# Designs tried in a protein design chat: VH-VL binders against q60339. Part 1

All scores and structures are predictions.

Target 1, 183 residues: q60339
Amino acid sequence: MNETMKAEIESQDDELFDLTPSYLKKEIMVLACGNILFADDGFSVHVIEKLNKILTDKEKQKIALVDAGAGAPQQVLTLIDENSKTKKIIVVDVIDWGIKPGEIKIIEKDELPNPKYHRLDSHDWPLAPLLREVAEKYNIEVKVVGCQAKYISEPDVYIGLSEEVEKAVDKAVEIILRELRGD
Structure headers, positions and changes below count from the first letter of each chain, unless a header shows other numbers; antibody chains aren't numbered by Kabat.
ipSAE, averaged over its two directions, is called F for ESMFold2-Fast, E for ESMFold2 and O for OpenDDE. V2 adds 0.75 times the mean of E and O to 0.25 times the DockQ between the complexes of E and O.
Where letters were taken out, [cut] stands.

## First folded at step 1 (VH-VL)

Design D9 (framework fv_durvalumab)
Fold by ESMFold2-Fast, scan of step 1:
Structure D9 (fold): chain C 183 residues (1-183), chain A 120 residues (1-120), chain B 108 residues (1-108)
Amino acid sequence: as target 1 above (183 residues)
Amino acid sequence: EVQLVESGGGLVQPGGSLRLSCAASGFTFSSYGMSWVRQAPGKGLEWVANISYDGSNKYYVDSVKGRFTISRDNAKNSLYLQMNSLRAEDTAVYYCAREGYSYIRYFDYWGQGTLVTVSS
Amino acid sequence: EIVLTQSPGTLSLSPGERATLSCRASQSVSSSYLAWYQQKPGQAPRLLIYGASSRATGIPDRFSGSGSGTDFTLTISRLEPEDFAVYYCQQYGRSPWTFGQGTKVEIK
């Protein structure tokens, strides 16, 4: 074995200690928020499941589909640092935006709460101000693809989307595909 | 700095009307849902009404439904509460309070309050 | 509507002591949808805790929240003179948004 080959093997051994999640090594993250157990709160899970079937293996090399669930999105965002390859985050979630149930609203980065007014001092930081803080700090594009919920059953378990929100799943998939493919 | 300033309170006879105003500054007013919360003298807090960021959705507690109307003017960064057919039980300090997006459903900023007294 | 019942109604303590305030809901409330507020005489309420356990901006670490389901607690680990006030819990999981009746923390 020559010196070049030996250095390559040593580098590969060091990679065994790389605990960075794979989704942070990709340029685009689609972050699904919500819990399938709580009626319309499961909207994002249905969206990423459809995207997973549509996206090619080549696209998945650059696009991470992350099912974060309720609360877990904050954990995903806190793992982003200067070494992460993330350039764009598309958040998929139900919203209470005062629009018709099942209607899609795209929320831009500038519409998210300003971290200056919502200083993040606790371990349970609100998703929206944290999302904006992380995006500004690391120069990441952000869009939230939100669907107006009709019924969220939490804390009671109810699996299934309202008719209006169910119809919104395919519309959200189309919007996200345009964002991902630059159409 | 987020600031909410209420005005329009005062003494009114039963059956009368008052219009409360809340002037907002220090944040993008059009991005937030807003609420009115009241507190009767010596009593606790009671949510009264809320309005979505764009004014399209409005909700009221049953006791004021049909008598109170919440509205907003995003161009003027102002929130309003039109109170008609006032009753003695409506006597309270009325607070303007900011609620957020679906990620923020608590009242993170409050105005100083304006006193409404309904008395003969 | 969800009724929130706070106990005790009044808590008489000295500076330096621990305060433990209870809030019980008439039906289950997700911890994600419970907040605590502080109100001093003549002042507007101030948000302390949201999501049962998350401190709001500028709130000292002596304030902590916990609980789930129907039983929630606000703890002030070491009372400072400025902490003597009325405290309210609030649920925002189901409309109408409701508050507890308040717990007064007063100087012994």
Scores: ipSAE 0.006, ipTM 0.479, lowest interface PAE 11.7, mean pLDDT 81

Design L1 (framework fv_relatlimab)
Fold by ESMFold2-Fast, scan of step 1:
Structure L1 (fold): chain C 183 residues (1-183), chain A 119 residues (1-119), chain B 107 residues (1-107)
Amino acid sequence: as target 1 above (183 residues)
Amino acid sequence: QVQLQQWGAGLLKPSETLSLTCAVYGGSFSGYYWNWIRQPPGKGLEWIGEIYHSGSTNSNPSLKSRVTLSLDTSKNQFSLKLRSVTAADTAVYYCARGRYYGSWYFDYWGQGTLVTVSS
Amino acid sequence: EIVLTQSPATLSLSPGERATLSCRASQSVSSYLAWYQQKPGQAPRLLIYDASNRATGIPARFSGSGSGTDFTLTISSLEPEDFAVYYCQQRSNWPLTFGQGTNLEIK
């Protein structure tokens, strides 16, 4: 490489400003939906805290652990564009579908509502249509790891999970690690 | 019109594996949960498990270790294998279509298969 | 698991009469309750879902009501084909559970 080329590379590096969030520069995103302040709604935060302690620094170069409590999950999804490196999203969320508290439900990409064909009401899961739309548009793999809530304290602050949901945290961690590392 | 047809072995000995298959006609296989439900003679209904066209499954915890659910999307078929059967597994077995998105109400049913487990 | 208790176990009525069947849950199931009809040698048939919604093809004489722990299935005027066993089912808590059934028989 000649001197002119070296000088140009150094000049470009000095002037480079990249405002893209770091989690959009990694191939896999684990997206935690929920708030630790609202009882069982904190499920996903507890899951990513455990994953953060288990995953190696090498794995974290390819896997982003995103706590959407700093902003709505919808905001994270709307930032995904053709320049994003995201190839897979694992969503971790608490659900209320009338199943056993603490029970884990896995939802695959093609099980998500299609916004053009499925009617949504106020009790439907509002993230699902956007998640499917973004995943289809950018060819992203999706898996949702949902846990049935027993108690959500919102709007009142209550820090701590119900016994059933607390026991589900380790099960969710196992499922996600299997998904991240393979069998 | 949606129609479910089921078949499989009806007489088993203890410790054997039950194998049942259900075929879906007249409607889309994709977008629904496909279920197995059983009814012991003179008793009520017991949910066994469900499978989505992606291969995602849920099973009754009391049966989970013995249940394998599978599907063949090219044939619009899904199957149940229940291992290590005992006399307590004697029942009429039904396949059924679940409502979209895990609502677990069963709007179409197969004709039923009587499975007898006897020594 | 949620236990569903149906009453009465047997209800003897004549055609033209009103039938009221009860299903009570051991804990709240909100509105996540369905009703099925089963005739001897046949698979169950979905009648009512989410406590009060009639399934496709179900005659208007069938209606469901209730929420929480107390639910009823009403048949406003019995037809001969309505004599069967009726089951309730909940999806509020896992595993899915059914009631033990009410046998609606001709008097």
Scores: ipSAE 0.000, ipTM 0.456, lowest interface PAE 13.4, mean pLDDT 81

Design L10 (framework fv_relatlimab)
Fold by ESMFold2-Fast, scan of step 1:
Structure L10 (fold): chain C 183 residues (1-183), chain A 121 residues (1-121), chain B 107 residues (1-107)
Amino acid sequence: as target 1 above (183 residues)
Amino acid sequence: QVQLQQWGAGLLKPSETLSLTCAVYGGSFSGYYWNWIRQPPGKGLEWIGEIYHSGSTNSNPSLKSRVTLSLDTSKNQFSLKLRSVTAADTAVYYCARGDYVWGKYRPFDYWGQGTLVTVSS
Amino acid sequence: EIVLTQSPATLSLSPGERATLSCRASQSVSSYLAWYQQKPGQAPRLLIYDASNRATGIPARFSGSGSGTDFTLTISSLEPEDFAVYYCQQRSNYPLTFGQGTNLEIK
C-alpha cells in the first residue's frame, strides 16, 4: 500500500470510530491482492490507487478500497461474519491463466474451487477456496478481476510493472467502475 | 528457474520408516502445494499427499495412517515420512509443486529428480 | 476415489502420424484434468492443465479437449521425442488420482 492510500483508509476508520474495521461496514469491498515490491505483483495496488482518485466521497461511503498486500487477503476474509455489511467483493490480483500478459480475465464466484475439498482451517486456506466459502456462507457476490502477469520478481525487490501489465491497469479500472456503478 | 532437489535413504527393511526431503530453489515456496507422488517400477503414478506452505495437509486415504508430511519454511524444504514399510512400498518417489490460482489448477509443473526406494529383507 | 481409465493401453504409431489418447473418469471432474508425459528414467512433465490449456513451453502440436467424464489428448503430428508414456490426472476430488497410462510406442 502507498502512503496516500494508507492515510485515506485510516481517515475512513477514524470517521466511523468503531471496533469493527470500516471496510466491513460498507456494502462493497474492492480487495487488492499483491505487493508493489515484486514487479507485476503490484498490479492491484496501481488499480486501487486510481480508483481512490476517481471515486467520489459519496461512493466511498458504500465502497471500501482495501489494500491487503501480499499474503494478507486471507486475514481480511476471515474477519467477515454475520454482523458484517459486505454484500459484494471485487478481488483485484495478478493471475497465471496461460493467457497473454496484460490480458484481463474476470472470474465469477461459481468458477472458484469448491471449499468442501479443502480441509485446511480458515487461517491457512488458499485464497480462492476461502473466498468461495466466505461468499457462500454470508451470501456475498464475488468477482475476481485478474491480470495475466508477465514477470513477478519475488523474492527480489523490483518496483514497476511490465509494459503489458501497466497498460492493463486502466482496463481493469474501467471494468471495476462499470461493476461498481451498475453499468 | 524453479528446481526441486530431493534426497533420503534408498534401501529399507520391512517395518522401517521411509524418510525423504525435497528442497525448493529458484522460486517462491509460499502460495503453493508441495506434493509427493510415487511410482512402483514398471507401473503408474500414485499421489501420496500434499502440504500447503502454512503446514496444512491432505493425504491419500489409502496411506493416511502411515504418512506424515512436514515442512521447514526457513529452508524451503518439505519432507515425507512413511511408516511400517513393506515390499509394496518399493517405488521411485517424486516431490512436485502444485499451483492453484483463481479457479485454475496447474498440477505438478515442477518435479524433483526422483528417489528410488527399495524395501527388501 | 475417482478412477481414471486411459485407452488404448498401448498405441503404436510412426513419426508424422496423429495420436489420439483418451481418458475417462468414473464421475465428473468438470475441467479439472491434466496430462503428463513421462520418458524412461525421467520425472513426468506437465503438458496440459484444466483439460485444454497448454503448459508453458509445450509445443502447439499438443492439444487437450473434453469436460466432465470424457477427455482427449491429441498430438497432431508425432515427432520422435513424443514417444513416451502419457498419464491423465484429476483434481476435482481428493485423493488426486492418475490414469494407468498410455504407452505411445514407435511402430
Scores: ipSAE 0.027, ipTM 0.542, lowest interface PAE 4.1, mean pLDDT 84

Design L2 (framework fv_relatlimab)
Fold by ESMFold2-Fast, scan of step 1:
Structure L2 (fold): chain C 183 residues (1-183), chain A 118 residues (1-118), chain B 107 residues (1-107)
Amino acid sequence: as target 1 above (183 residues)
Amino acid sequence: QVQLQQWGAGLLKPSETLSLTCAVYGGSFSGYYWNWIRQPPGKGLEWIGEIYHSGSTNSNPSLKSRVTLSLDTSKNQFSLKLRSVTAADTAVYYCARGYKYGYYFDYWGQGTLVTVSS
Amino acid sequence: EIVLTQSPATLSLSPGERATLSCRASQSVSSYLAWYQQKPGQAPRLLIYDASNRATGIPARFSGSGSGTDFTLTISSLEPEDFAVYYCQQRSNWPLTFGQGTNLEIK
């Protein structure tokens, strides 16, 4: 195990290769969490797809749209270090906050972690503790755009959003565009 | 190399307030949860509470009414005050750095034996 | 609160033998369990976190396994310095809780 870690470190030091992902070289990251295969859990994927069509190539030079399904968001966040260009992370996720399905909840950096939820672990909202830690350590701005799910089909495959959550996609896109472009 | 060093009163009488301080050397103070954990002689560990550099705190519900946590980021120090002590509070008290956003503990202070007796 | 029960309370083995220590949770903690080693007069040392990940500097002979309610710490071949008290800890629910410990002693 130690030899594997040492080999990876030596590979990273190779000056012939820059292994840094392109999304870490951009100032703003829109991080989509969730899995399109599981009904409303696909909310963030639909939001990212619409943003991809709306944002210009010039905007995409500074804004990374990252589709990180089922567990991958933690890996994306752990790759952020002092050499990363990231200054702002906008997280798009499905939440279970006990609010009306399709309702959007905005969470600011200062609300992370949310003490309303026991430990905010993987059964409640797995990204919140890591988001807060990374954002504070590297002085990154954070905004979470969450949508209350009505139906998550896991483990069964079901492609498509509930009517309530589908209607929330455009509202989330508008909120994110305002955040990205300012007013 | 990260090191935690702690100090404070070792002998207390019932009803007094325990006060302990922990200083962090050789690493970043900001970006971590800083914790207090105690261990009565010959027994297991009990988590007391945590504080983040923003001033946010969480405490064990069994101790919450008696616990005050504070920090001094300019000195890389954090402190525990435990009010209204009894003989049941006799323990070795440890400060510790939170790992994985405070869920586990990777660096520990040397411990301070606190004895509560009349 | 989640109660963690460790077994056996005392495990007597010789250097070179394999040690297997158990931790049972009163309800599922998923994979959110850690193991610590404590020698007399010293602070605990983190060995394993999130059920199976070795902490920095921990020898390869230490391994963790399990999920849900049943967890195991294994030491593949005991060294003299491994005789100590071992504690499990869960981070699934508040408050964070520890087991009562297993004392690994020389036979």
Scores: ipSAE 0.000, ipTM 0.457, lowest interface PAE 15.6, mean pLDDT 81

Design L3 (framework fv_relatlimab)
Fold by ESMFold2-Fast, scan of step 1:
Parts: structure tokens; sequence; C-alpha cells
Structure L3 (fold): chain C 183 residues (1-183), chain A 119 residues (1-119), chain B 107 residues (1-107)
């Protein structure tokens, strides 16, 4: 985990007179699902760090950057309720989609597995059924910006992305900026 | 560090229901798929199915109609029930762990339980 | 639905020799192939995942290669404890499937 970036994102959610996390009070959430300690699983952390430096303070009033880590994306999604302001979630994650390492795959809401059924073609992506369930229940737009991993080191600590995935970081940032800015 | 221990009845008659349980020690139960895999005597391995800590399951289509997978999160245990057994179900049954995002990599296994189906 | 065919069925070698085991898929599995070792009376042990990545604690003498339909497990210099049955397994398509096994025996 990038502790400095994680702390900075957490401080954005620290409000004295409102216990609701600030990321639930913003219209758009960019949700990073990876862990920097585990090689290519750090992809989303690098993406969200670059977005944090590029987005303006005005844009950050509408856009929450959430570094959720390996286990926490599910918890973030379960906190969404009828009082949340979330209208759009952009998920940034490594995927196993049978494409070339470092290739970006955009997954739309309708491509996510139905939470009522685990289809045989769901390919071990446990976040996806929950993401679809939450999005349908609360009428939230979803787009997943996935990168095909080459190497994930978990449980062994290995800080650094494969060459292919490293090249994908800037491409993912570009795609997300277009999605956020509507160009 | 992580250890899987399994138990259950090993001798069944045709038409009975096989019941096996696997307990997880020394590691997180959450964030993994928990699998059942079997091996008939002298033959290769066959994947039966998986369950995620949320209760969501996937099963081998050849067995799906007879397989029920369940879990007890308070005990870090998961279980297999296979109904309407025949002699073809005689095998060593293993529980195994699959990683979050990569259920098809089985890094820890239980010790195995021999299940014999005969009269 | 993907069938994995391992060859040879039995490989007889001596300690110190190089072992080469093959696994062929009925259709492309990309790089989503794992190798397991199984000794009599024991559960299988993960050796290699995603074609070429060595699992935690596995000695450097074990290596995997290949992509698509043709895969190889190599043991560079056999130790006595390496004589066992080896299985390949794909996770490209559901259901997950295993090969029939290669028995690596002492000559």
Amino acid sequence: as target 1 above (183 residues)
Amino acid sequence: QVQLQQWGAGLLKPSETLSLTCAVYGGSFSGYYWNWIRQPPGKGLEWIGEIYHSGSTNSNPSLKSRVTLSLDTSKNQFSLKLRSVTAADTAVYYCARGKLYYSGRFDYWGQGTLVTVSS
Amino acid sequence: EIVLTQSPATLSLSPGERATLSCRASQSVSSYLAWYQQKPGQAPRLLIYDASNRATGIPARFSGSGSGTDFTLTISSLEPEDFAVYYCQQRSNWPLTFGQGTNLEIK
C-alpha cells in the first residue's frame, strides 16, 4: 500500500460535523481495488495517484478518489444506501479476461454477472456481482476500467508493476479522464 | 501457516447423500473461494465446485444438479453435500483454497477423505 | 469442456537427470495453466501457475513454459523427492479441468 496517498485520500473524508464519508456525498466515485504490495495488483493505486495530481479542486468536489485496497472495495460498496449521492462508479482493477497483459478492457454494467446467478463464465471476479447488485438497486452508472495482469505476487510482497502493466497506467488515466470530463 | 482439515462419513450405499466438511485455520476465510475436488482411485482430478464467503457458488455442470455447497462463517467452515450417490462417486475428496480473483489456483489443500460407495 | 492431454503417461528417469513433461489443451487456454505435484497418500501441491510463475516455496529447479495449447513443465535436475505424479490444470474456461497425469518414476 502507498501510505502517503492513502492517508491523503482518507483525510478528504474527515469532516467534523458529518460522519458520512465524503466519497458517499459526491456524484462520481473512482474506486481503486488493488494493493501496491502485490506487483500488478498495484495497477489501480498508480492510476488513482496520477488522477489525484491531475484533477482540479473543483473537479474533486464532484469526484471522489477512493483507494480501497484488496479487501475494502466490498465494504465501500456496502456503505452505499438511499442517502448516498453516488450516481456513477468507475472501478479500476486488474482483471483476468484472457487478453494480452497490459491490455485495457472496459466492462459496462450490463456485462457484469447477475448476482442472482453465478454464471460459469464469470471468471473469479467476486466484486462484480456485488457491484452490479448495488448499481441496479440504487440506479448507479458503472464502468470498469480493467487491466489484464501479468504477475500478481500475493502473498509475497513485490512492489512494482510488470512492464506491460506499467505502460497501461497512462492509458487508463486517459480513458478515465475522458469518462469524467465527457470528451 | 494456513491449514485445511476435513471430515465426514467415508462409507455410503448407493442413493445416499455424501456430506463432507472442511475447516480453515491460520488464515483469512474472507476473500477466497473454497473448493471441492475429487479423485477416483487410480484416476485424475475432477473439480466439483466452489463457494465464496458471501455464499455465492459455482459448480461443475456435470454435477450441479446433485451438489449443494454451504458455509458457516462463524466457524470458518464450508461443506459439500452430494446427493444420489453411485459407485462412480467413489473417490478421495479434497477441499482447497482458491485466491480472490483467481479461484483456479489451488494453493492449500485439505488432507483428503476417501469416500467409498458400495452395498 | 476443455480436455487436457498429458504425455508421456509414465516417464522413467534417474536422480540428477532433466525431466520434461507435456500438457496439450483441446483449445487455447492462453496462459491460464497450472501444474501440481501429487505423492501417494497426499493432496496435490501447487508448483506453477499461469504457465510460468513458480508458487511460493517451490524450488528453482521447477519451471513452466508455453502458451495457447502447448505447455511444458521442466525439472532441471531431479531430486529423489521429485518422483511423483504431475497434473496440469486449466482455468481459462469453466468448468475447471485437469489432465490425466504423468507418473514420474525412478528408473
Scores: ipSAE 0.005, ipTM 0.472, lowest interface PAE 11.9, mean pLDDT 82

Design L4 (framework fv_relatlimab)
Fold by ESMFold2-Fast, scan of step 1:
Structure L4 (fold): chain C 183 residues (1-183), chain A 121 residues (1-121), chain B 107 residues (1-107)
Amino acid sequence: as target 1 above (183 residues)
Amino acid sequence: QVQLQQWGAGLLKPSETLSLTCAVYGGSFSGYYWNWIRQPPGKGLEWIGEIYHSGSTNSNPSLKSRVTLSLDTSKNQFSLKLRSVTAADTAVYYCARVPYYKSGSYYFDYWGQGTLVTVSS
Amino acid sequence: EIVLTQSPATLSLSPGERATLSCRASQSVSSYLAWYQQKPGQAPRLLIYDASNRATGIPARFSGSGSGTDFTLTISSLEPEDFAVYYCQQRSNWPLTFGQGTNLEIK
C-alpha cells in the first residue's frame, strides 16, 4: 500500500528528530485499535476513554493509553526499541470469532501468529505477527482483550456501538484494570 | 457467509504461466492473509503462498522463484501466477483465508471451490 | 520444513464405531496443529485448530488431543457423512505443511 509506505516514512522522520512519544517512556501500554467512526470498531476508543477517567495520575505515570484508531497501530509498534520503557502491552480491539456479540476473549502472546511463519518487513506486517515479533525481541508481555463485534460500518461513518458491544465496554475495563493492578 | 470464488486457466502446456484469480464475498478483505494451496491428483495438500492486503507476500521456498501473488483491493480479489509449468504442476488449486487473532481460528477457515489445472505433456 | 506423518494411510470402519487418527511431527509444533476433512470433489473443511479446539459448526463427536510431536483426531461414533480423507496441518514453522492424509473408508 503506497499510503501506508508514506505514513511509515513520516513516522521514521519523527523518530530522527527526537520527538519520541511519551508512551514509549512508560512501563505499560494500553493500545486501542479501531476507529470510532465505524460503529463497533469504536469499541477500543470507548474502553480507553473510560480507563482515562478511572486511572489515577500516579497510575498514568506508568501506564500509557494510546489511541491507534487512525489505522496505524503497526506504526506505534515499530517505534518500540531498546530505549523504550515498555514492559507490557495490552491491545484492545474488536474480533470476529463467530461467538456471541459482546463476548470478550483474552488472547495470550503465544496464541498470536508465529513470526517465523509471517516474517515480513516491519512496516508491511499485519498487526498480530508484528506484535508478537516486537514483544519477543524486547521481552514484552502481551495480552489482547478482544470483543466480538456485531456491526462494523466501514467504509460508511456511523458513530455508536451496538447494545451488546456497549455493555462489553465495562467488562473490558474491569478485565484491563485487573491486569494493570495485579488483581 | 464469507464465500471465496475462483477461476482461471484449466489446461496448459509445459513452459506456460498458470493464472488463477479468487474473489472474496460477504466478508472483510482487510486484516487477513489470502492463500493458495494445491493438491495433485491422489496426493496431499501443498501450501503455495500468502498475500496480505498491504501487498506483502510469502511463498513456499520450493516454488518461490516461479510464484507471483497480487491483489486488487478495489475488487476484493487476489491472484496467483505460476511460471514455467511442468506436468508436476498438475493439481487442483484452492484459494483460502487465514485469519489472525481477529477471527480466532488461525488456520484455513474458508476455501474456494477449487480449480483443476492440467499441464499436458 | 516440518514433516507431518499420518497413520494409518487407510482406516476401514463401520458407522457407530470410534475412529482414532494419528499425526506425528518431525519436530515439536507445540499445540499449533489443525485437522481438516475432505470429501471427494470438495475443498477441505476445518475441524480442529490449535490441537484441541473444535471449529464453529463442527459436531461434538469430533475431538483433538496431543501436543509437541504426537497428535490424535478422534471421532467418537462414526456417522455415514464422516467417511472422508483427513489431513493434519502445522503452523509452528514456515512454510506451512500438511500430512499426507488418512482415508477413512466404510468397511
Scores: ipSAE 0.082, ipTM 0.565, lowest interface PAE 3.9, mean pLDDT 84

